# Ledger of designs, part 188: miniprotein binders against p81326

Target 1, 226 residues: p81326
Amino acid sequence: MLHFGGFIMEINHISKILEKEREEYIRNKVEEYLKQGFSKDDAVNKANQSWRTYIGHRIQDVIYNLLKKFLKDSGLKVTTDKALNNRNLPEELDKVKRLIAINYGEYLFLPDADVIVYKVENNDIKIIAIISVKNSFRERRFETTYWKLKLKESPVTSHIKVFLATPDKDNEISYKCPNGKPKKMRIILEYELDGIYFLKEDFEETEKAKHFGKIVEDIIEISKKL
Short names: E, the ipSAE of ESMFold2; O, the ipSAE of OpenDDE; V2, 0.75 times the mean of E and O plus 0.25 times the DockQ between their complexes.

## First folded at step 14 (miniprotein)

Design v6
Fold by OpenDDE base, second read of step 15:
Order: structure tokens, then C-alpha cells, then sequence
Structure v6 (fold): chain B 226 residues (1-226), chain A 83 residues (1-83)
């Protein structure tokens, strides 16, 4: 138990470190856009948009590497949707790609899958979980929910667990009913998804809403049942 | 043992953070690099505690060397920051 507490605390620092970069990043980007001839207001807006994209990728990369290292000894493999966006894929990854594809009739599309956890048994691939990593919910609030619902529509993908990992910096989904008022986004995400994992301490814990430190154990447990 | 595996996982993640910090140093961003290095050291300290509690002396020595390396990188980053 003591070792788990320390691990949880250090996970919370990941988001804090990433946020410390913001001021410097914004300043540098504003200067860059001003030099390109944009107005001050346009430069600020572009810098903020650039930051959102940048920080989103950074947190995804950190979480990907964390899961990759901590799931390795359990015989579980980890990849990303970005790694699947190649024409020439190794056979294993090509199979993974096909096993998460969503049918739209004439077309197959991949869900947004920042992290994909799978196992290989007797040359058969089983997809265990997809983890969506979001730094904030300012845009595309229910995108992860959409993909979860789409995955449920096929017997090929219906077993795949979909998790959301977030520091939820703006406290958009940290509590269900703050001040007695239901937060629609928290309630819907918790209902539709298989779990929400927070990279912070200040949140309402439930059966589905947990600290990110528990995600490794939860994924391992799920993998044993598949 | 399960504890040895956990220690190795912590080490591998810390090594990733060190590489991440080195990338930031190459980009001329020592302040953020230091933050990642300090986090790496904390993970290594957790691994060291596990190794010591389980009498894994060779593993403990390896971890201590990694901590030393991370601290040296912090010192280098601080010098760059002050420059």
C-alpha cells in the first residue's frame, strides 16, 4: 500500500510539469507569429491553439511510455493509432489495426486510440483496451464516448474496454454533482465508458472513476478474463 | 519476484524520463529538463527502496548509478540555465 501511494503522487507530478512549460511556450509562439506578420490578437490565439495541440501530444506520449513499461512484464503489448497509420505495417500491427476498425459500410475507420493494449496468444491477437488521453475537454467532449458506442455495435470489437485518462485541469469532470448540480459531462462519460482515470488527487472516486495509478492493475485483470 | 519486476519497471520508466529530459536540453529548455530529471530521480528512489528491502544488492547498485547520472544531468542543466 505504501508503495502505491508514492507512485500515485509521482503520477500527479506529470501534469504539473507539463503545465509549467505553458508560459514559455506561449511567449515563444506569440513572438514567432508576430514575426510572421500576424496581429497581436491573432498571434495569441494561434499560440494558444498550438499549445493545446502540443501539450496533448506530450501527455499522450508520456502515458504511452508509462503503460508500455508497466504492462510489459504481464505479456501485454502497447501501440498507438499513430503507429498504425502506415501503409507497410508488420503483420502483428496490421492485425491490430483491423481488429479495432469500425465499419461504416463502404469504409472502415479507426477510432481515436491514443493507446491500444493487446495480447498475442498462439498467434492470435486480442485487443484488451483503448485508452483516450485528454488534457482538457474544451473541444470534442464526447468523442471518446462516440467511439465506445461504435465499438459496441460489432461483435468483433464489443469486448474492447475504452478508458479515458485525464488530469482534468479545469475540473470539468472531477465531480458528479458539485454544489448539488449534476455535471452532465462527468455523468455521461462515466456511464458510457468502462472507466475514467485521473492524473490528480482532487476528484470524486467511484467504481468507474479512479486514480490513474490503478489503470495498470485494472488492465491486467481484464486481460486475464479475455 | 514481483517486487523485482516492479523495481525494473520503475527503472525503465525513469530511463525514459531521462531521455525526455535530454531532448529538452537539446532544445535549449533546461528548466523543464530539470523537472523531468527530478521526477526520474524520485522514481529511481522508489525502485531503490524496493531493491534494498528485498536484498537485491546488484539491482540497488545499478539504481544508485542511474540516480548519480540523473543528478549530474541536473547539475549540467542548472549551469546551462544560469548561462
Amino acid sequence: as target 1 above (226 residues)
Amino acid sequence: SDLEKRAEQLIEFAEYLIRLAEDYLEEGRPKIAIEWLELAVRFLQMALELARKNNLDELAERIEKLIERAKELIERAEKIKES
Scores: ipSAE 0.836, ipTM 0.934, lowest interface PAE 0.6, mean pLDDT 93
Fold by ESMFold2-Fast, scan of step 14:
Structure v6 (fold): chain B 226 residues (1-226), chain A 83 residues (1-83)
Amino acid sequence: as target 1 above (226 residues)
Amino acid sequence: SDLEKRAEQLIEFAEYLIRLAEDYLEEGRPKIAIEWLELAVRFLQMALELARKNNLDELAERIEKLIERAKELIERAEKIKES
């Protein structure tokens, strides 16, 4: 258990590495934009926007590989929305795709499921969880919530856990009532979603809002109850 | 065993981190590469402790070689950073 506690701490150290990369990236981009003639404020804003775009793919990749490596011996498999949109889809992934697709009359669409956890037992597939990775909440702030509510409407998908994973470097959802003022976005996301996992040190922790390092054990525990 | 499975999980994730660090080195970003490599070494050290405590000598040797590889990459990255 002490060794396992060390494991969670080291996984949480990923947030510190991402912060060091952010500091380097922002410093270099600010310098680049200043040389292009932008004002200090514009250079900082553009650098922050560039970082959010750049790091999104890195965070998704890290989460995918973390879950894939540490869940495999629990009978759990991990895939991505990118894999499910492949034209030459393997039979197993085609079944996964069909089990998370949402019906809109003549059309079927996948939820915003950056990472998908499922299990195969006796050739039957059961979806455990989907994880939406957000590194910014300026646009599409309630997209994950929309997909959670849509999944709840069908008996096929209502059991699927919907999680958000985020570094939230701009403190958009890190606290419920900073300075006594309710943060609508944090309150709604925590209420509607099954959990929020923070890739950062400082945030208001609750039963549903946790350090990223807890995600592996939480998913294993959920899979045992399904 | 469960402990051997956990050691293998730690090794596989460390191998991912080493590959990630190699990508950063290829992109000319040694400072961030070192951060990922140091994390990989710490996961490998956890795996090594599990292997040694359970007398898994062959696995321990494999882990020791991976730690040496990661440390060699750190040394390479430090030299690139200094230039």
Scores: ipSAE 0.791, ipTM 0.921, lowest interface PAE 0.6, mean pLDDT 88

Design v7
Fold by ESMFold2-Fast, scan of step 14:
Structure v7 (fold): chain B 226 residues (1-226), chain A 83 residues (1-83)
Amino acid sequence: as target 1 above (226 residues)
Amino acid sequence: SDLEKRAEQLIEFAEYLIKLAEEYLEEGRPKIAIEWLELAVRFLQMALELARKNNLDELAERIEKLIERAKELIERAEKIKES
């Protein structure tokens, strides 16, 4: 059911809906900042920064809720990086956090794990997948790849699948160069990551680059093999 | 059953989308609220098809009421947009 065309098509429309409000959102935020005493240039810059943060969190929240609703009957649980940064953390989420944290000497950092899928079996937690959500690649293009490589270094985390989810509305990793070659960033991301899930209609699917609607059954299948 | 579970998953996601649309309406953004509500209706229609094909009458009635609520919210949003 989840892989038939209707479901996949509707899921792909989520990013389009979010994009439709951009102009009104920015206009309203510019007006708000001007009323606070900022210059026109500063107000515009702050509004654009606000939009990038807003849309990023909105896409992450929608993906989180989608995965939570569709994975619950498969014995899978879903959480977020935001939830793991809560200072009053439930025991289960504290265990999840410890199982994905990466050590840098005296410091521990979470990977770019916007959404985390795990299962609980006999009071033990098994992390299934980490999903990094990117609306654009301008400023942090290889962040997801860096975290994948770090997770591979430890036997505790090497099994964790690392996925990228993106609308790629600016065609930064879904177009090809004039010579027909994929863009360098696309080649590197697809090579290093376990999968890329596009929230868009027009791209060539590969074994690892798929329509986002396919992520639910892919995760369920991965979980069964663990 | 597996089909009943899928129908329930579609319903729960649609309920999330309706709640999201209500938030946009409270913020005075009826155009974007309509987009989310229309998506919710499409997921509910998928759930309704599953319920009807499997003779889940009680579930079908529940889905029909949610579709009606979503359509009423769309009408409200259309009126706000025109104002």
Scores: ipSAE 0.803, ipTM 0.925, lowest interface PAE 0.7, mean pLDDT 87

Design v8
Fold by ESMFold2-Fast, scan of step 14:
Structure v8 (fold): chain B 226 residues (1-226), chain A 83 residues (1-83)
Amino acid sequence: as target 1 above (226 residues)
Amino acid sequence: SDAEKRAEQLIEFAEYLIRLAEEYLEEGRPKIAIEWLELAVRFLQMALEKARKNNLDELAERIEKLIERAKELIERAEKIKES
């Protein structure tokens, strides 16, 4: 039997903890909504919507802290889009922001970059990867793909790896159609992005679609080649 | 030096997990707090093994103290859960 003593195995166990929290959270929220007079179906739908909003921040924070702790001694630094939206940026973060910002005439926008990995060498900053965290694909179906394609248009940003991290609990990009074909969204996201890290146990693994525990080692390897 | 750096990374992440678990306890959610604390203990145990194999006794003592703290928090959470 496989033992949870290895680093990758323990990181992957985070997926199980998030699932246990989801079960508790949904159960409690359904009960609350039922007491408020909602139907069973409405209570379940509202509870699931509440969970997606609630857990998004937690997953981003866990990924940020994981990467920050384990990449530090590899000469890599980690920041967030929230930090980059601070009015008074340190010089280093202001430079990071400018190196990932996309120009739309008079306007600059940041891509969907919840977590950003970069390195500093001889006072020059090089962006290694951005990670987009998604709990649902209902309304933001190809947002991460759009940003990847925009980043590829500039020699300044074309080297930047774009990863998706997702529990995909509703099987929106893990589900196979009745004919066994992967869903269109899964095919497009996997093709256009540099990788997908699933915070779940059950999905079809490929060279680009991996269990979350691989993310630290993959980023270190990428940084050595850039 | 590499083993010491890896042990420090494991410790820092475990400390983050302990702080996260304390937030869940403050919110009255002992079941989920225990899950994060047990994970923290496993990361600390990996760090402890590295520290002991490299004769880093001061670091090993620091790790053992963190494991004790995490286990005390687990016991506290179990009592809250049972109440």
Scores: ipSAE 0.843, ipTM 0.940, lowest interface PAE 0.5, mean pLDDT 87
Fold by OpenDDE base, second read of step 15:
Structure v8 (fold): chain B 226 residues (1-226), chain A 83 residues (1-83)
Amino acid sequence: as target 1 above (226 residues)
Amino acid sequence: SDAEKRAEQLIEFAEYLIRLAEEYLEEGRPKIAIEWLELAVRFLQMALEKARKNNLDELAERIEKLIERAKELIERAEKIKES
């Protein structure tokens, strides 16, 4: 059990560090957009949008590298949807890409897969899990659930676990019924997904809603059953 | 051993954080670089405790050297921040 109390605490710091650069980033981008001839209001809006994209990628990269390092000794491999967006893929990654593809009849599309965990046994690839990493839920609140439901529709992909990892800074899904009022998004995400992992302490823990520090062990356990 | 594997995982992640911090330094952002370096040091300290508890002396020495390197980078970043 990587239940190092210290490990859990340090995971929470990841999100805190990423948020510390926000003010500086926004200031610099506002100045850049003003120099490009945008109005003050437009510059601020564009800077905020740029920040959301930037911080989203940063947290995804950190989580990817974390999972890659902590799953390595278990014989598990980690990749990303970005790595799969090449025409000339190594055979292994080409197989991974095909094994997560969703059928729309005439077309195959990949789900949003910030992190893909798989194993290779006797030259056969088994996809273990897809982890969606979201810094906030301001946009595309149920996108991850859509992909989970689509993956369930095929016997090829129905076994793939879909997890959500988030710091949930705005407390949109941290609690099911704060003040006696049901949080629709928390309830639906928890119901539809295989798990939600929080990069924070202040959340309602359930069987499916856990601290991110548990995700490595959970993935390893799932991998042993496949 | 399981302890050695876990210590190595912590080391490898800390090394990633150090590289991330170096990228921020190259971008002229020493404040954020320092934050990542401090986090790296904390992960290395966790690895060190694990190594010491399991009498992994060679690994402990390696970790101590990495901590020292990270601290030197922090000092350098602080100087850049003050300039």
Scores: ipSAE 0.835, ipTM 0.933, lowest interface PAE 0.6, mean pLDDT 93

Design v9
Fold by ESMFold2-Fast, scan of step 14:
Structure v9 (fold): chain B 226 residues (1-226), chain A 83 residues (1-83)
Amino acid sequence: as target 1 above (226 residues)
Amino acid sequence: SDLEKRAEQLIEFAEYLIRLAEEYLEEGRPKVAIEWLELAVRFLQMALELARKNNLDELAERIEKLIERAKELIERAEKIKES
């Protein structure tokens, strides 16, 4: 009952929609910058910079809304790191923030948790998972693994699942050993993280590397064991 | 029932996608709007099947109106794209 025919397939096509969005977005932004008097090269560079910021927010928002709507009837709640950074937090979100904070001696910092799934039982909050959303892996490749390893150091946070969600358009982590050469980033991310969920059709599936459409059922199952 | 809850989840996500597509149309970006609207229609069709199997006539009518709205927006987006 956790699925209907076609649900996973429809979710798996989100990456195709995002790719069509890129083409339209870049074309429109280049035209906009050209009208402002920028050179063609500057317009293209600025459009690509704008796209990286835009798509990051878009993917995060889509994932947030999907999880919020499909998890609500399983007793699960969803929030974002942006919500937790509001100055005046509701009591429930303040508790969520404190339960994912990492200790650095005299300082406490939040991990880079784009989307957070938690539940409320007997007036206590339990964090189920944090999802890091990555559109590309250019320079900050192991940031998500750093946060996973830090969370494992504390009994308060060691149970929290850390997932990566990505369209991986450039095939940076889609395969473990393309052309016979081990891909360090894919291998390490899969080893250290609790799961990688791809917003695309073509990638090497494993027990931890799955289509994004499977994340709802996986989170519900994890929640039942906590 | 669990089936009613699933139908509502599909409807709410589809409503989000329709709203998202409306924002793209207001910004003159019809290609991506059409893709999100088509996805919304597919989720609404799943919800409609659930509503019909559960004899939820009023819910089915609400879903049919949402599908009609989404298809009207697709037609509008295609005209904008051609322009």
Scores: ipSAE 0.708, ipTM 0.888, lowest interface PAE 1.1, mean pLDDT 86

Design xi1 (at its last look DockQ between E and O 0.68; V2 from the best seeds 0.79)
Fold by ESMFold2, look of step 14:
Structure xi1 (fold): chain B 226 residues (1-226), chain A 82 residues (1-82)
Amino acid sequence: as target 1 above (226 residues)
Amino acid sequence: SPDLKKAKFIAKIIKDLAEELGLSDEEELRELVKLIQWLAIMYGAEVTVTIENGKIRIVIKIGNVEIYIEIEDGKVRITVKE
């Protein structure tokens, strides 16, 4: 990975690109809805709604692609919970799945782990980190903290780092004490998780709340200790 | 067709970025190349950059579809081929 300052600049490039993608996506969707017979106002509203759904998956894909590219030379591999839920898994991914699964008695479930980073050494698989990608905290505010707590319950999974990655465009968790009032959601997320990585410039930085550009270096350093 | 649709979307983004930057000096040119490289990375696409005597050629591969970007004399030419 490039130096810290260079990676911060790359975040600005990512944000610029995503804004251009939004503009073109919405333009294309408006045209599509107009051809379906919707009014201009309805087409715009529907296009914006479509974008809100799309951007969540797009950010996850971006993070996956970035990590896959920049962790490759360190011998680290990246997969997704979607890939782990496929019917027919290669042996390697089946092992990854088993190493992050949570036991609920008769049932075995995967945590919400959008992106998973692991390494392979002499047939041994070591899970390094999982990254949860959140664009909004309206209905699933503390889902990521729940999974961190569950992973800590077993010595087999307690070493796994749990990160949250978010653009947080609505500033729901960007600051700890806006106007002198503690923001419960930000404080609890930061307390429980191993890190929060922001896909924007303007947020309150702490030891755990960082620019997304630091995530590659952090993961590599963690992997060297395992 | 899905790969072609994606490639055309990417090509439009590149065109929009180039128009916004204006490409009047070397700094703007370098910035556009960086943006194109990051755009390709963000899609998990292979990207190759070649520089030959003031001409920059960039190839982005998306499945069997290729995006060719040629930058010369402040002009950008984009071609999408299946």
Scores: ipSAE 0.800, ipTM 0.929, lowest interface PAE 0.6, mean pLDDT 88
Fold by OpenDDE base, look of step 14:
Structure xi1 (fold): chain B 226 residues (1-226), chain A 82 residues (1-82)
Amino acid sequence: as target 1 above (226 residues)
Amino acid sequence: SPDLKKAKFIAKIIKDLAEELGLSDEEELRELVKLIQWLAIMYGAEVTVTIENGKIRIVIKIGNVEIYIEIEDGKVRITVKE
């Protein structure tokens, strides 16, 4: 009986799978564009552009699915901002939505919350963490920190942990001071956020910058204190 | 259906993984099974693995679509059924 022991989150497998997904996706898109009458070179370029858009959403979905799977046994629940963007929400999700809302006087707005982790105890909902997923930092580099700071301003939301999850393929925030030069973005993100989780192996690990494989444990631990 | 397209896509990935790893020894088989399980999880799909007499059967469920994977004698057979 090959007891496939406890599914340890291995980033290597995820990366390998995503690479295969890329290959297959590109192949399919190239074929599609060729059928549309584009040249081979144009088809490849368009496919690569399409992939860049696709992979951002894909990684978010992957992280959602991973967290949903691995937090299930702990009794923790996972949702997304997309799921909250509905006019007719179940009571539970409506409460979740309200508990992450930020007050702007006459208006309430939601933070960017790609993934939301919460627990239900005695019919009360406690928000545990918000995970922002970034594939690249080309745009809105500090948006997650803004939301973290805004969440801290209210006693209703101040306890909510805000994490960033990223593969950081371009090594934009993987190291704090590469070649002795401080990476402003890494330093600020690490300072302001509750944690950064990397979907890669090659990064500078710190107390707040960890391998994505640790996020489940960290969230569970936080949940026990709430 | 979107689920069918997704399932077909996943099936191709599995095939590619199997071809890359090979199916010649137990270690390769274990790795493939593990990758398939991760793949299923990454898609939020249910996965069931059954190993009987050297035959590995894996079922991935995506909505109403099922991917059947059979691995036996160094061969992988993949069937998508809606």
Scores: ipSAE 0.843, ipTM 0.942, lowest interface PAE 0.4, mean pLDDT 92
ESMFold2 (binder alone), look of step 14: mean pLDDT 79; pTM 0.744

Design xi10 (at its last look DockQ between E and O 0.73; V2 from the best seeds 0.77)
Fold by OpenDDE base, look of step 14:
Structure xi10 (fold): chain B 226 residues (1-226), chain A 82 residues (1-82)
Amino acid sequence: as target 1 above (226 residues)
Amino acid sequence: DPELEKAKFIAKIIKDLAEELGLSDEEKLRELVQLIRWLAIMYGAEVEVKIKNGKIRIVIKVGNVEIYIEIEDGKVRITVKE
């Protein structure tokens, strides 16, 4: 039983909620498309396509909200890349933005950082972890690995842990060697990243591949060493 | 108002969960309360739960919008207030 601030994280509850969200979302979108003059079949198909796009952002938001809630009592702070994409940032977030930037000579660019965990000590910002959230691995299989490697190249960012969080519904990275065949993507992601956290029960657990419920504890432990 | 629409959406999810679980069993009521707590967290909303004399009162705060949930005698009442 994974305890988050007195809550037992049951992935089944999250999954159940997301399923109800899907049902309600689809219903609303179907109604919207019917009002636009689409046929019932077209409306259903368009609603399902809309959901596939929406759910990726939704899972990211869920993970952000979970981490924000359960890291709060530890004094850790959470932000997102979206929050950093502002011209007028508070001083704290401007410091966070600068501390995750990657040097490309004449340019500084931010890594993909769906969720950023940091602490403030004596007015200094310390970046603890970046969490990349992936619903599927169809298009950007090693993008998170690229950013991890780039962060390691600088003494300013080399300490930052990079985690991947995923439901992995299609079992793309849930097992290392299903049927004796190595899954390249799982092996590389596990090797290069600091951890993979699954929002599911059915996966091969290792030292780096864990249930999402362990991410809070792991982040807190890392924060104590910085 | 995006917050109001979000609150209305959450309220519908709660209604659907309540209808699916049923409200006649204490175990199901406990599960529903737990689901509502998770739902609130998943949306970054504050949640307060009060249980007294078989009456469950839940308040979810979504920005400036509040969702009031009352469960009593196997019935659920949900009110969204700005």
Scores: ipSAE 0.833, ipTM 0.938, lowest interface PAE 0.4, mean pLDDT 91
Fold by ESMFold2, look of step 14:
Structure xi10 (fold): chain B 226 residues (1-226), chain A 82 residues (1-82)
Amino acid sequence: as target 1 above (226 residues)
Amino acid sequence: DPELEKAKFIAKIIKDLAEELGLSDEEKLRELVQLIRWLAIMYGAEVEVKIKNGKIRIVIKVGNVEIYIEIEDGKVRITVKE
C-alpha cells in the first residue's frame, strides 16, 4: 500500500521545481525568438534576459501561494502590495493598507512589503509580518532595513515583523564572515531585520537566518503572542 | 487562454520531473507525488491525490482547467482538459 503523507515544507523540492521551470521557460522563449527570426545565439541571450526579469516576480508568487495555503488553517490571511494598490479595494484590505502605511506629512507610503500577513480578530485587523522578496542585492541593498526602522518609530507599527526572503544565488549575504572577513551587508541585514529566509541550502544558518521552510512555523508562533 | 497555457506548462514540468526521476521504485513514486503537490501549491492550484490498487490518480485544478495525471506500472499519462 502506497503512503503519501501530508505536505512537508522542503526547500529542495521548491528549488528543484524552480530549476525545471527555468529550463522549460528558456526552451519556450528560445523557440519563440527563433520563429521571430533571431539567430540561435541571440535567441538564447534574449531568453536568459527574459528569465531574469520573470524569476523575481515568480518567487514572490511562490511565497504568496505557499503562505496563503499553509497559514489558512491558523486563521492568518495573506495579501500583496499589488493587491493593496487596486482602485476597487475591499474594506478589509483598505484597513490593511492603512495599518502599514507610513506618514510623511501630506503623503502616505507603503513600506517595501511584497507579501503581508495579518489576522482578523473581533472585527479588528492585526498586521503580523511583512516579507520583502529580493533576488539580488546589487541595488538598494538596505531598503528593507530602512522600512523596518520606520515601522519601529510608532507604537502602532513597532510590533510588525519584517522578513527578507531570497534565493541569494550570488552569495551576497549567505555567509556572515566569508574568508574571515565580516560581510557588512549580511551582518546589518541580520541585525536589523526580524529574519532572513533563504530559498537555497548553502548558507550560514543562525537564529535569524533560516531555510525558507521555517517561515510558516515562525509566523504562526509570532501570531499566538499577538 | 492563459489558464490553458499555464496548465500545459505545469503538465510539461511534471513530465520532465517524472523522466528525470525514472519511476523505478516506491521511493521515486513517492518523491514524484510530493513534487507534484508542491508544484500545484506553488501555482496556487488545488490538488487531489487518490491511490487505489497501485494506481495513482492526481487532479490539479488551474482555474477552470484541469490536469489529470495517471501513474500506473511506472508510466505517467497526463491529460489537460478545459
Scores: ipSAE 0.741, ipTM 0.917, lowest interface PAE 0.7, mean pLDDT 86
ESMFold2 (binder alone), look of step 14: mean pLDDT 78; pTM 0.720

